# Miniprotein binders against Glycerophosphodiester phosphodiesterase GDPD5 (GDPD5), part 31

Target 1, 371 residues: Glycerophosphodiester phosphodiesterase GDPD5 (GDPD5), of Arabidopsis thaliana (Mouse-ear cress) (q9c907)
Amino acid sequence: RTLHPLPVKGPKTVKLQLQTSRPYNIAHRGSNGEIPEETTAAYLKAIEEGTDFIETDILSSKDGVLICFHDCILDETTNVASHKEFADRKRTYDVQGFNITGFFTFDFTLKELKQLRIKQRYAFRDQQYNGMYPIITFEEFLTIARDAPRVVGIYPEIKNPVLMNQHVKWPGGKKFEDKVVETLKKYGYGGSYLSKKWLKKPLFIQSFAPTSLVYISNLTDSPKVLLIDDVTMPTQDTNQTYAEITSDAYFEYIKQYVVGIGPWKDTIVPVNNNYVLAPTDLVKRAHAHNLQVHPYTYRNEHEFLHYNFSQDPYKEYDYWINEIGVDGLFTDFTGSLHNFQEWTSPLPDTSKSPRQLLSQIASLVLPYAKA
Below, E stands for the ipSAE of ESMFold2; O stands for the ipSAE of OpenDDE; V2 stands for 0.75 times the mean of E and O plus 0.25 times the DockQ between their complexes.

## First folded at step 23 (miniprotein)

Design cb (from ad with G34D E35P; at its last look DockQ between E and O 0.44; V2 from the best seeds 0.00; counts 0 for: pae E 8.8 > 1.5, pTM E .636 < .8)
Fold by OpenDDE base, look of step 23:
Structure cb (fold): chain B 371 residues (1-371), chain A 103 residues (1-103)
Amino acid sequence: as target 1 above (371 residues)
Amino acid sequence: SPEEVRKLKEEIKRLEDEAKELLRRAMYLRYFLDPYWLVRKVRELLRKLEQLIDEIKRLAEEAEKTGNEDLIKQAEELIREAEKLLDEIRKLVEEAQKILTES
């Protein structure tokens, strides 16, 4: 009787840690430039391509299951219109003072949503993956990050919290925000920015809703980011103008609850006739208040890349990293940003002892820890 | 004539009201669609439209003071240019709205 050797628990290969020496590469809905957004495949691709964070939008199903899906309606990025059994589910709701007609995620159970398939948002992108992948749950997304071969951060958005709290009810009077934070805690997320707990499971929680970020500050010590919309858009929950929420007085207030801002890049550097103009002082002012700046969204395609960059995404990255001085970039093309960063700012060889990594982390944190 | 200047003022108001509605629609579509590019394109066109409207207003006020009929003709030409910009904005918004409905 040959004693099959017990599988020697191979040395727990210490997963490669998150880099902290260069601006964060944030896979906006995964590698959605190549694969349909917020799919398992898009996130796996982003991880393969070297992203620091995988970003996702959190919404809810009718039965209160948290899903990864950007739009409050299924119309654009799913095949819902092909499902005759759902034709009667089209509804009109007031969303931030607008009447929206569509297939709302909260009008479908998770079981119904799982019958749908995702398609690429833009017709000019690769369509070969259309209809292959389902909507995933936030728990499925958290397992992707857990099971990654390296430490990968997560960047969930508490999306449309006002709308979700209107149309979805959770047992015990729990809010949408409670459910998001409880789910994160279930998977062991938490700890302040750059804490030992955080570095094991990196996390930023983002929202366009200031009151949601303030509310969750009492629930978790995880770092938060205030997303900032276009200069014409009020906040979703507080009805504050762009000028109000980008003022020094508001930065002094909001820095108690958030570690940074996520503005639209075209508000930091205004655009005219598809040319970038002179940059605003927004990044400098945010930095003066010790707020990180993670602009959205960098994209390789002709439709999005301003003419100053000569259709070269690396010129855009160079400008935003080296001239503007951003702390992270939301990109649909994680691999392109990764290649740029590996060429221009290669990570120190991880053959360096944990002490050398700690000294580099300490040198980066020292400017922020003296405030 | 005072009546021609009055018509110009009514047309200016129409252009401003339509521009405001198209901006509202573009902002709406952006909320459901990720076309930040749409809002950008619409705002770029709206800034050009605002410049035209300001020049039309100037010409209308000068025509009201001077009685110069050539200023009215110039204002009417700029109104035709403003209408072309509105049509371009409208088309962009309608194309974006079709993307939402044809999917």
Scores: ipSAE 0.080, ipTM 0.570, lowest interface PAE 3.3, mean pLDDT 88
Fold by ESMFold2, look of step 23:
Structure cb (fold): chain B 371 residues (1-371), chain A 103 residues (1-103)
Amino acid sequence: as target 1 above (371 residues)
Amino acid sequence: SPEEVRKLKEEIKRLEDEAKELLRRAMYLRYFLDPYWLVRKVRELLRKLEQLIDEIKRLAEEAEKTGNEDLIKQAEELIREAEKLLDEIRKLVEEAQKILTES
């Protein structure tokens, strides 16, 4: 039997939208200054602390499952060495011309990786959460963003694509890059920068490998960011120098494929004896080519903070945002950057529901109608 | 002497080549260990090394121009100090590499 239609309802609730009016807060591997990197808990903490984007590094398991993990070996940030059943899995591979020995992610199935537990990378960080959290998949990462109570962007890095493609094969001649883009599309990601589609599900795809970014440009119009290493490090896939990939000619070329660059912050503002020096012109030149700049990595600890800032991370944020003029900051300390921006450049109050807004309007009109 | 100046120029090139290679190794290891403080410390020591190399070059040029052998001796002392800095950098890189390498 047909039920009687309900009356017309008022405006429906919409998630708080991504801000685009101030530099992006990018939670580098989650809020990992507090909670071990690349874990559900670190990402949920970053979302709670007000991050704009949660950032991850994508590698692959032996059985081709995309995982959120930074190092190609498990040794430094997991308890793999304590697992006797894996003792014979240590291998040596050529990685970009170096023989590297360790427990490589692609030598373990997802089921095996899920037995491991994550630990803090730095001894001077809080160790209380070591061993509490497993490695998560890229799909698990995507569900964290999807299920957030507000619009939260994602910032996946295609990590070590040459190495991944050497050691992991997918059906039909597919590459590591294909798997990453297919997974993004499965979760509804698409659309050029600032398009309606992008604003509903914000995304930047980052890589140090220019050929990976050019390749995926044939698969998706999602915004891409070229990561840039130190002045001495050539690109891993094309062997191009820092000078070449930061030249005006290269910026004019690569802007067809990327919306921005993600350089190491010390290449923008050099450091000597733990003091920052005069900045280079890199940000100004990138902006002249309509490229955003999202440097990495802002860390609050004494071990990373320069003397110019008097051990005050807010002085560092002020310098980078207001003097250097960056467009986003990769931070290990989501909360401190969020607090700085809320105090210095607060966003308009957009948390009011349509019903709350209508109630506010009604209260303003009602006295005049009665009078 | 011209022979002593040529020797100094050979040592300058050796110091520069080794410094570049050690920095390259430190930056490369960062992919696997994320040892940001290693890179910062290596760059700090290399900055001091660059200052020494610039002074050694100045002394070598003046010795070539003037024939003053005391300048050659001064340059040789600075080369010894530069070698100490290189040894410190080499040890830092080698310790980080031991974490990754099991030959």
Scores: ipSAE 0.011, ipTM 0.516, lowest interface PAE 8.8, mean pLDDT 86
ESMFold2 (binder alone), look of step 23: mean pLDDT 81; pTM 0.724

Design cc (from ad with E35Q; at its last look DockQ between E and O 0.76; V2 from the best seeds 0.00; counts 0 for: pae E 7.3 > 1.5, pTM E .786 < .8)
Fold by OpenDDE base, look of step 23:
Structure cc (fold): chain B 371 residues (1-371), chain A 103 residues (1-103)
Amino acid sequence: as target 1 above (371 residues)
Amino acid sequence: SPEEVRKLKEEIKRLEDEAKELLRRAMYLRYFLGQYWLVRKVRELLRKLEQLIDEIKRLAEEAEKTGNEDLIKQAEELIREAEKLLDEIRKLVEEAQKILTES
């Protein structure tokens, strides 16, 4: 009887750690420039292309399952209109003082949502992947990050928490925010920014809702980011103006709960006739308050790339990284940003001992740890 | 006349209020529907509208000081141009909203 050798548990190959030496490459809904947004394939592509973080929007189904989906309605990015059995599910709701008519995610069970297929948001992008991929759960997304060949960070948005808490109810009186944090904890996320626990499972939690970020600060020590919309948009939950939430007084308040801000790039550097103007002091002021700045969204297409950059996305990256000095970039084109960063700021050879990596991390954290 | 200048000031306020609402709607479509291009186009048109509104304000103030009726007629012409810009912005926002309802 030949004793089959017990599979020698090969040395647990230590996954490549998250880089911390250059601005974060954040795959906005995955590599959605190439593949339909928030699909398994878009996230796998972003991981292959060298993203530091995969970003996702968290919404809920009718049955309270957390899903990865950007829009409150299914109309634009799914084939829901082709499903005759769902034609009667179209509803109108007040959403931040606007009447929106559509197929709302919270009007469908997860089983119903899983029948749909995602399509590319923009008609000028590659359409070859349309209809191939379903909506994924937040747990499926967390599994993608877990099973990645390297350490990949996650960047979930607590999206429209007011609306979700209005239309979805969870057992025990739990809020949408509770379910997000419980799910993150179930997958072993937590720890303060750059802690040993965080570096094993990098995480930023983002929201446009300041009250939600304050609320979850009592639930988790994971770093939070305040998303900031346009100069004309009030906050979703506190009805504060752009000027109020970008003031020095508000930065002194909010830095107790968040490690950074995620402003729209066109508010940091105003645009006229598709030309960038002189930058505001927003990044400089945020940095003076020890807040990171992760602007959104960088895109390669002619429709989005301002004329100053001569249709070269590398000129935009160079400007934002080297002149503006941002700490991370939300991009639809993770591979383009990765290639730029590998050419201009190559990562130190991973042949460095864990001690040398720790000393580099320590040198980068020292400016932030003295506050 | 003081009454004509008053009407111009009321029309200016209407244009400003409508511009603000159209921008809010465009920003909403950007946020909820990913229509980022719309906001850029709307802002470009709104900047032209702001320039028209500033010139209309100048003409109305000068007409109030001088009593020159020709300045009122010039302001009324610029109001008609401002209304065309608002109609263009409104159409862009409505077209973006229709794409959402017809998909």
Scores: ipSAE 0.051, ipTM 0.555, lowest interface PAE 3.5, mean pLDDT 88
Fold by ESMFold2, look of step 23:
Structure cc (fold): chain B 371 residues (1-371), chain A 103 residues (1-103)
Amino acid sequence: as target 1 above (371 residues)
Amino acid sequence: SPEEVRKLKEEIKRLEDEAKELLRRAMYLRYFLGQYWLVRKVRELLRKLEQLIDEIKRLAEEAEKTGNEDLIKQAEELIREAEKLLDEIRKLVEEAQKILTES
């Protein structure tokens, strides 16, 4: 390993370090299979469940405050419709050629957004926490990782940068991407992948917009990941096709700026009649260019599991980790992925004290002493 | 007849164009608005539609080769089934958009 970890001894020792020996467990919007997405509670649950990274989507308020929120409109995952004082705030905007109507994040100040409460995205998930948690800022998200009892990485997405830059302005000619990187630096994030600085505060910066990733490469050496959507969807900023951005020539170009790709898992393994088909060569080709692959999104519910897996999420994890060979998994179900990895590829037991090791030895020999 | 085959090919193009538009609209709703359930349902229906379109194309090509009018009648029946699937997809996309705006 690249670090010589200290033994864990009381509150004066360094935190338990990030593992780098098995595929990353990436808590997509927190442990949101149980707790509403992008909330403090969802992130704390994911950390408790053993995630390697907590993942968020960054958008902006009207007054330029970075928030953790996935949709450009508040309608689906908040109680904004219950706030009668906001009823006249619904707007229609041209979003890159599409008219979208809703309550947009950039039409509300942070103060207004903090009055809202988060709800579950899917009706078949546990609804008991709806209305309990507010929208959090990116700075609040960063403090969650900082204050964790172990080293927990962060995985922020620069979300909808074309839209954000169109509707929100920052002083001094700064743009959305500048604000994101400045905030990361304020909290001590930096360093190339697997450097000592990176291992102390692990980070991947992700986006669907290649120009945002290229732009920030002049601002930070932090590792970057290009997100890839469906085969029919062009990039939002450059209008490039899936075929273009997954070509060998493009991988050779973009690897100067990114360490990996985050493709929608259906572009790696197509689906027909609820069965997965033969995998494409996307992962193999990405690896040939020294690009990691972190697909999204792994969900345990029957609505998302394919018949090949017999409704068993561990069969899905086994397939993606051991047959496809991905380097990280964006999951809504942190705990189930963690349990799978702990059973099938446990980490070396170097974090245990001599006292803990002696207890384990005693438990192994005691039954045989009685026989 | 050549005219009937040409009309079938025009209908095939219309079905394909609308299917592509509905898929793009569903993908944008997912990307910007978090409507993932929509994409899964739309893709399942579109796979069924693609199978119908492929069969309609096969029938049109065979009718062009042979002049067999029964194949044109069969293709017209499949076009009606394809239009039902498209209507279902349209309603699903429109309902998802209405739910979001009413919330």
Scores: ipSAE 0.015, ipTM 0.499, lowest interface PAE 7.3, mean pLDDT 86
ESMFold2 (binder alone), look of step 23: mean pLDDT 82; pTM 0.794

Design cd (from ad with Y31W; at its last look DockQ between E and O 0.40; V2 from the best seeds 0.00; counts 0 for: pae E 8.8 > 1.5, pTM E .781 < .8)
Fold by OpenDDE base, look of step 23:
Structure cd (fold): chain B 371 residues (1-371), chain A 103 residues (1-103)
Amino acid sequence: as target 1 above (371 residues)
Amino acid sequence: SPEEVRKLKEEIKRLEDEAKELLRRAMYLRWFLGEYWLVRKVRELLRKLEQLIDEIKRLAEEAEKTGNEDLIKQAEELIREAEKLLDEIRKLVEEAQKILTES
């Protein structure tokens, strides 16, 4: 009886660390340009394509399970309308002062949501993956990042926290924000930006809701990002104008709670007739307050790409990285941004000793650590 | 005349109410379509419409104070431009709405 040798636990191959030498490649809902948004496949593809972070929107089911799903309603990106058993679940709610009618995620149990299948948001994208993949839980998303072959960061949005706290109740009087942070802690997330704990499990927590970001600052030392909508949009929870939340006085306030802002790119560089105009001072002012800038969203398609870039996404990346000077890019096309970055700003050969990596990290952090 | 100024104020209110509804629709479309060029163009045109409505309001208020009939004619011309702009915005909103329904 040949004793099969016990599989020698091969040396714990140290996973490749997160890069910190160039702007972050952030897979907005995964590689959703190629695969339906917020699916396991979209996140696996983004990881394969070289993303630094996988981004996701956190919502809740009726039974208080955190899910990865962008829209408060299921209507546009799922086959919910084909499920006759759910036809009576259509509701109308006030969402940020708008009456929205649809199949709200919080009107369905996780078991019911898991019966649905996701489709591409845009008809001009590849439809071959439509109906293949279910909605995933936030825990399933956290396992994707954990099980990745390299260190991959996560970028969860605390989405519509006011709406979630209105319609979903958790045991012990816990808020939606509590549930998100507890789940992150369960998976070992935490530590300040660029801390040894953070570098093992990179995380940004984002929200359009300033009060949610302030609230979670007491729960976790993980870095937060304030998302900023269009110039006409008030904040979800504080009813502050774009001008108020992009003022120097507000940056001086909010920098106590966040490490950066996530503005819509067309507010940083205004657009007229699908041409970019002169940039605002928003990035310069944010940087003067030691706030990172992670604009959204970069997309390859002609429906999104401004005419100044001549249908070349690499011209957009070059402009935003080298002329505007952003710290990260939310993109639907992680692979395109990765290829651009590998060609223009190749990562130093990882054959460099941990000391050389630490010295490079230190040189990048030194400008921010002297404040 | 006071009656012409009253009509202008009623037309201004109509334009504001229509602009507000189109803005609501454009915000909805933005949530689902993101930065799609149609949605961006709708928002650009809505900002132009808001500026146009503000100028019409200014002219109507000045006409009410001065009794200048030329200001009323200027306001009526800008109302015709605002209506054309509203029609363009409506068409683009409907086109964007079709993209959502065909997906």
Scores: ipSAE 0.071, ipTM 0.536, lowest interface PAE 3.6, mean pLDDT 89
Fold by ESMFold2, look of step 23:
Structure cd (fold): chain B 371 residues (1-371), chain A 103 residues (1-103)
Amino acid sequence: as target 1 above (371 residues)
Amino acid sequence: SPEEVRKLKEEIKRLEDEAKELLRRAMYLRWFLGEYWLVRKVRELLRKLEQLIDEIKRLAEEAEKTGNEDLIKQAEELIREAEKLLDEIRKLVEEAQKILTES
């Protein structure tokens, strides 16, 4: 069992550029199939495994510090319940029409949040790292990408912006979205997709909230991606269904503000009784409007892998990349996707040593489940 | 009979109202719990319930047009099936809520 140390600063040399010739490998909350989500160790592992982008969810502390954390409550993926000093901090809030009771991120200062430790979300994943790593800030996440030995992109999600803006106030009348863009600019992020500036510090800003993406379009020309849930569900902010906002008419409108969509896999390829069905035309329609498609979430475990793929995640990657034709993949298993692409779609002008080739072959045949 | 068709339409509305409420609860369970297997199962079952409700509607409309009493009997059987599915969904939604509220 290996403990992951704090990140170290990478060398000050000309870095290997981001590849843009094959679908993006997007490390969803880091390499969280192996290491608890949204931790420094999970992101460093993803970078080591060859990810193109590290992906995070942004929420806020009580004192307005942006943190990398997925759920608005701390209960499921931290040890907050074992901290007796916080026992009376549970609160009940109305969240999108539902009363939720728990330890909300915005009820704790950063200093308090840093006392907590992260644990695995799924019991069938490796539990040995539970309690080893703290919550990190968005700025700490940005330094991980900055200090990487190669150019690594970032993919922050503006998470729950309505809830964050209700419960956290920033100086000068600023809102959650302003703080996110301000922080990105502080670290030198900017520029339209594939511009020189973007290629040096690659970035996609994602959200389920269309109004947040439209709002930040007035603040930055950085590429934006609209996340898509089940087509029957309403958006968090506009109360439009995702069916409405994925229509051709709406694509003509939203393409002014976004460069792509990030759909849940099932909106592209429906599932019944754990079998994939015929794909919808969503990818083809998005491409007709010059929108990229980066679906979520690719997971290697048998709990998530559909029967059509015979428990082989490489069959799933082949289907989504070569048959469906997606432009990027949000994966919990950075290494397996990287190895698939290195063997099936190698980058031009690269030369691999015999050791590198043997490592890639070994990765393709190794077991994917941990106990 | 017209009265039997009216009763079927009343039952369809009750099934739709309950499905709508369970769908609202499932929407934000996904937001908090992501793709936890329990949340995914709830959403799968709700889709199956929608299929049953659509078939019940189809049978009720055809029974009204034709006066075919056998279609009413078929619709009543599907209502019974939908009620069982609703109970299963309700129990799973309650279980998922416990993960969020009793942690």
Scores: ipSAE 0.012, ipTM 0.416, lowest interface PAE 8.8, mean pLDDT 84
ESMFold2 (binder alone), look of step 23: mean pLDDT 85; pTM 0.830

Design ce (from ad with V39M K98R; at its last fold request DockQ between E and O 0.46; V2 from the best seeds 0.00; counts 0 for: pae E 5.7 > 1.5)
Fold by ESMFold2, look of step 23:
Structure ce (fold): chain B 371 residues (1-371), chain A 103 residues (1-103)
Amino acid sequence: as target 1 above (371 residues)
Amino acid sequence: SPEEVRKLKEEIKRLEDEAKELLRRAMYLRYFLGEYWLMRKVRELLRKLEQLIDEIKRLAEEAEKTGNEDLIKQAEELIREAEKLLDEIRKLVEEAQRILTES
C-alpha cells in the first residue's frame, strides 16, 4: 500500500471562506483514523479532506514551549520507551486526583521531545505511519492553518491547565493560559464569534477547566467552548459535578464566557451494552440558552460504533446531525463526515474544489466501507 | 467456626486486593480510553463487585458475632459470585488494553 503523500502549501492569496450553514466538521487531532494523531501529516490530510476546523490539545514542554499533544504522558502515542537515554525519566504525579506514572511532557525539553516519533493510539488502526512524524509545537500547528489553500479554523484545547501550571514556570509570573492566548495573538487571532475578524481566522478555544475559560475571557474575545466529561467526572479545577455544570442555572452563568459546550456524545445519548438509548434533553436545553453543542468523538471503527448503526458511520452521522441536532462533530475520520455532508447538505458549487467534486462523484459510483 | 471465619476474612482481603488492582488498571486505561463505552461498563462492574464484597464482609461479621454457620455458607456462595465477576472484569480490562497500540 502506498503512503499518504503530504500536500503542497497553498498560495497566500484570498481564500475560500469557512462555511457556517451546516454543522462544523472538526478534525479531532487531525484526520487520525489513518495518520497518527496531532501530526503535521494528519492536519494536512484533514484540510485536504475538507475539514472546517483542525483541532489540537495544548500541553507544555519542560522549557515552556507549547506543544500539540493529547496525553500528559508520552507513553501511549510515542516511541519514548525505545529511547534508553530517557529510561530514568519516568515519574509519578497526581493528575486530577489519581496517580499517573509515565514520561510526562513537562519533564522533557522541546529538543528532547523532537527526538521522539508518534505512533497510532489504537491497534486496529493503520500502523504503517508509526515512527514517521515528530511532535509539533503549537506555533507549527498555527502555520499549518495559516498556509492552507482555504480558510481553515483552529480549535485548540487548553489541556490539564492545573497540572501544567504546577510543573512549568514562565517568565514574568505568567500562567499556561497566558502563553496560549499570547501565541494566538502573535498569529493574529481574535474577534468574537462570527465577527469579520473571526471569519478571516476562525477559532474556538476549548477546555475542561471552567476557570481557565473565565480567566482568558479577560484576555481575548475569541469564542470559547466548555468541554464536558462523563457523568461521573467532576471538573478538574472547580470540582463541580456533571449535574451542576449541565444545569440551566450553570448554562445561564457560563454563556457569558462560552459560545458552546463540547460534551462526550455518550452523555447526550446514553449507552447500555453498546446500544444507544433514548437521548437526554441536553442539546435542546443548551440551544435554549443559545449554546452550541459540539460532541466528541465520532469514529468509524466497529469498536466505537454503537450496534444501532450496523457498522455504518453514515447512519451515526445522520442520527447526530438530523435527529439529535448537534452544531459540530469532533471526528477522527474527516473525509467520511465531509462526504456525508456533501451528499446530504451540499454547499453551492462555488464552494467546492474540483478535487472535492470528484471525490463526491466517486462516492456515488463506488461502494463505501460499510458493515 | 472460628477457623472458618478466619479463612473467610482471608478470602475477603484477597478479593479487596484484586478489586483494587483492577480498579487501578481501569483508571489508568480510562485516562486514555475515557470515551470508550467499554470503560463505562468496566466501571459499572467494579461498582457491583465492591457492593458484593461489602455484603460478604457484613455476612462474615454477623457470622463471627452470632456463630451462625448458615451465614458462613451464604458468604461462601457470594465469594464464588465475586470470583466470577472478577474474571469478567479482568477479561474486559484485557480487551480494553488490547485496543491500545503496543510499544
Scores: ipSAE 0.275, ipTM 0.667, lowest interface PAE 4.3, mean pLDDT 88
Fold by OpenDDE base, look of step 23:
Structure ce (fold): chain B 371 residues (1-371), chain A 103 residues (1-103)
Amino acid sequence: as target 1 above (371 residues)
Amino acid sequence: SPEEVRKLKEEIKRLEDEAKELLRRAMYLRYFLGEYWLMRKVRELLRKLEQLIDEIKRLAEEAEKTGNEDLIKQAEELIREAEKLLDEIRKLVEEAQRILTES
């Protein structure tokens, strides 16, 4: 009986590291332009297409399991309405001063949520993948990033933390934010921005809720990003205006807790009649305070692309990267941004020694380390 | 007349209440539809409506102080423009709601 030699664990092929030399490609809910949002398939596609980060929205089930799902209700992106057994689960809650009626995620157990299937948000997108994929847990999402063939960053949003803490209770009096950070730590996430620990498992934690970001600053050294909504929207938890949270005084305050801001792109560059106007000073001021700017959301479709760009997404990318000077882009079309970046700003051949990578990282960190 | 100014104030309040309701609906739809061009257009029109309402208020206050009837006529003209703008916004919000329900 020939003893087949145990497969020699081939040299642990060092996974390709995260790029740090160009603006981050952030797959907003995965490659959701092509595949239904926040599905395993959308994230795998984004990884294949060359994303730097996969972005996800964290909500909770009734039983306190963290899920990847954008909407507080299941109505728009799932087949929940076809499930007659759930027809009585429709509720109305106050959500940020609005009465929202629907099938709320926290009114369903994970087992019930796993019976649903996701569909495309927009009817003008490819519908071929509708009904194929379930809602995934945040742990399942973390395994996608772990098991990726290269180092892929993650960009979880602590979404609607006020609402989640109202309707979901965790053992030991833990908050929603505690559960998110505990889960991240379980998967070995942590370390300051560009630390050796971070570069092995890149992570930004984002929220529209300043108090949640301040709270988690005591729980983790992972970099945080303050999301900023429209100029008419108050903050979710502090009821601050857009003008207050985009002021120099507030940037001096919040930079103690966050490494950047995630503003809506149409607030950085105002729009009229679907034409971009002159840019604001928001990016310049954020940079003056050593805050990164990761605007949302870049999309290829006519329904989103402003007329100045002549329906060419590459003109939008060129404008935002080279004229506005953003540090990352949330996009539904990771592959399009990747192709643009490979053509205009190709990554240095990764055949470069770890020393050359370190020197490039050092050159990029030097502007931020002199403050 | 004091009665004409009172009517203007009642119409202004109506326009403000309708604008506030349309804004609420638009914010709800924006949560689901995101940066869809229709929602951008709704916001642009709502901003124009707010500016128009503020000008109507200014004219009504000036008419109350001066008794100038020409300011009342100007305010009434701007109210008719505000009503047309409200109707346009309402149609766009209804269209956005259809898009959301047909997906």
Scores: ipSAE 0.387, ipTM 0.714, lowest interface PAE 1.9, mean pLDDT 90
ESMFold2 (binder alone), look of step 23: mean pLDDT 84; pTM 0.818
ESMFold2, look of step 25: ipSAE 0.272; ipTM 0.650
ESMFold2 (binder alone), look of step 25: mean pLDDT 85; pTM 0.826
OpenDDE base, look of step 25: ipSAE 0.332; ipTM 0.689
ESMFold2, fold request of step 28: ipSAE 0.129, 0.015, 0.013; ipTM 0.586, 0.455, 0.425
ESMFold2 (binder alone), fold request of step 28: mean pLDDT 85, 85, 85; pTM 0.832, 0.834, 0.836
OpenDDE base, fold request of step 28: ipSAE 0.276, 0.101, 0.171; ipTM 0.640, 0.530, 0.581

